# Ledger of designs, part 1: VH-VL binders against q8kdm7

Every score and structure here is a prediction.

Target 1, 259 residues: q8kdm7
Amino acid sequence: EVNYQALVDADVKAFQGFFRKEFPDVKLEDFGNGVYALDEDARKQWKEMEEFPPYELDVEAGKALFNKPFANGKSLASCFPNGGAVRGMYPYFDEKRKEVVTLEMAINECRVANGEKPYAWEKGDIARVSAYIASISRGQKVDVKVKSKAAYDAYMKGKKFFYAKRGQLNMSCSGCHMEYAGRHLRAEIISPALGHTTHFPVFRSKWGEIGTLHRRYAGCSNNIGAKPFAPQSEEYRDLEFFQTVMSNGLKYNGPASRK
Structure headers, positions and changes below count from the first letter of each chain, unless a header shows other numbers; Kabat numbers aren't used for antibody chains.
F, E and O stand for the ipSAE by ESMFold2-Fast, ESMFold2 and OpenDDE, each averaged over both directions (binder to target, target to binder). V2 = 0.75 x the mean of E and O + 0.25 x the DockQ between their complexes.
[cut] stands for letters that were removed.

## First folded at step 1 (VH-VL; framework fv_teclistamab)

Design t7
Fold by ESMFold2-Fast, scan of step 1:
Structure t7 (fold): chain C 259 residues (1-259), chain A 123 residues (1-123), chain B 108 residues (1-108)
Amino acid sequence: as target 1 above (259 residues)
Amino acid sequence: QLQLQESGPGLVKPSETLSLTCTVSGGSISSSSYYWGWIRQPPGKGLEWIGSIYYSGSTYYNPSLKSRVTISVDTSKNQFSLKLSSVTAADTAVYYCARHVGYDFWSGPFDYWGQGTLVTVSS
Amino acid sequence: SYVLTQPPSVSVAPGQTARITCGGNNIGSKSVHWYQQPPGQAPVVVVYDDSDRPSGIPERFSGSNSGNTATLTISRVEAGDEAVYYCQVWDSSSDHVVFGGGTKLTVL
């Protein structure tokens, strides 16, 4: 009865239209580069770093982990089609389970289903496997569908999270990454929300290591005086689902280097 | 003008807990842009970071001191405090409180410092 | 644990240029801050985020950071610049603030 995909497509057009209006000299495709789409000096430093990317060893370690046999003889490669080039399939709404499934969630579920311990969520091996999958999926189109009422409900929960004011500062993701996008706060330029999920996992110079999107969500929550949710919580999975849908039409370009 | 002022006992006995308070004036401790930290300097030696706190109560500690250190914040009094347990003579130092710039985590500089307070650990 | 290495002392004549180095593994990937500590006083930040100056700090203070070495440069040195200078980074791998050992600048 209700065409949920049409409602979502209208949201995507409005969201992307906001950034086109706010930054009329930036091409839509370039928003996936985040701050580097907005600032020439930052872009120069980023291009130099990407020529010899600090995450390359993480990608190689992730490939080794992806193919490492479990005790039962299977591997992570057994759980993912197309040789692991599946970044464009995640996140998705699982109609049977009625929940958003992220790439990291799927990696750990594969491990547990085969008798292995799950990886820790924040960093390390989960981020390395995610980086490998992202690397071989580079250029896949973001095309997340929201067709059912249940998927639309999850999408709307993520949308509510993104626009809701939270924490002691009474700030929202939209306040920071839409209204304040491109503004300078000390040594940092605030990134636009459009394209935010397309380049993870990231090697951040400030982290000195590769980290996941949900690690970034926790850091942003702390910065506004809000207690972070657990990685892979329903709140953060729905938020990732909403933000990834807003980037429909952009291409995945991860892993990436960031400040 | 923003000012930070350390206060607390200047003499602490070995094995006891060192307790210091930093009072912030001319600005609010309830700010998203800043963390609030403790740095110490033993006589004739260099600076050592002890830890930092965000006004939400989130803490970050020097790994070498983590088992002994607690930093807390009281936003209603515009103060933050340091407790260092099980002190020895090696903990004798000038203790500074400082404001730390850190929107994207806490990688910015310490832009305002208190004058420092000497704490001597002696029987 | 991450370590920053500074020379213990640097001597320079008035009006000349002093260069104070801060060595660290891949320090160029980190934001380096520099503090001036005059005798008996609290430190003050003179250069932050590798090369930026706080308001009120003279333009003769400058910084650079690349590879394994960051450098604080003080041109046209004055007697009042005598102090111990500390470099500082936040090390994400150990999740803590690291200070260098300090360099005493003597103006002869």
Scores: ipSAE 0.000, ipTM 0.403, lowest interface PAE 15.1, mean pLDDT 82

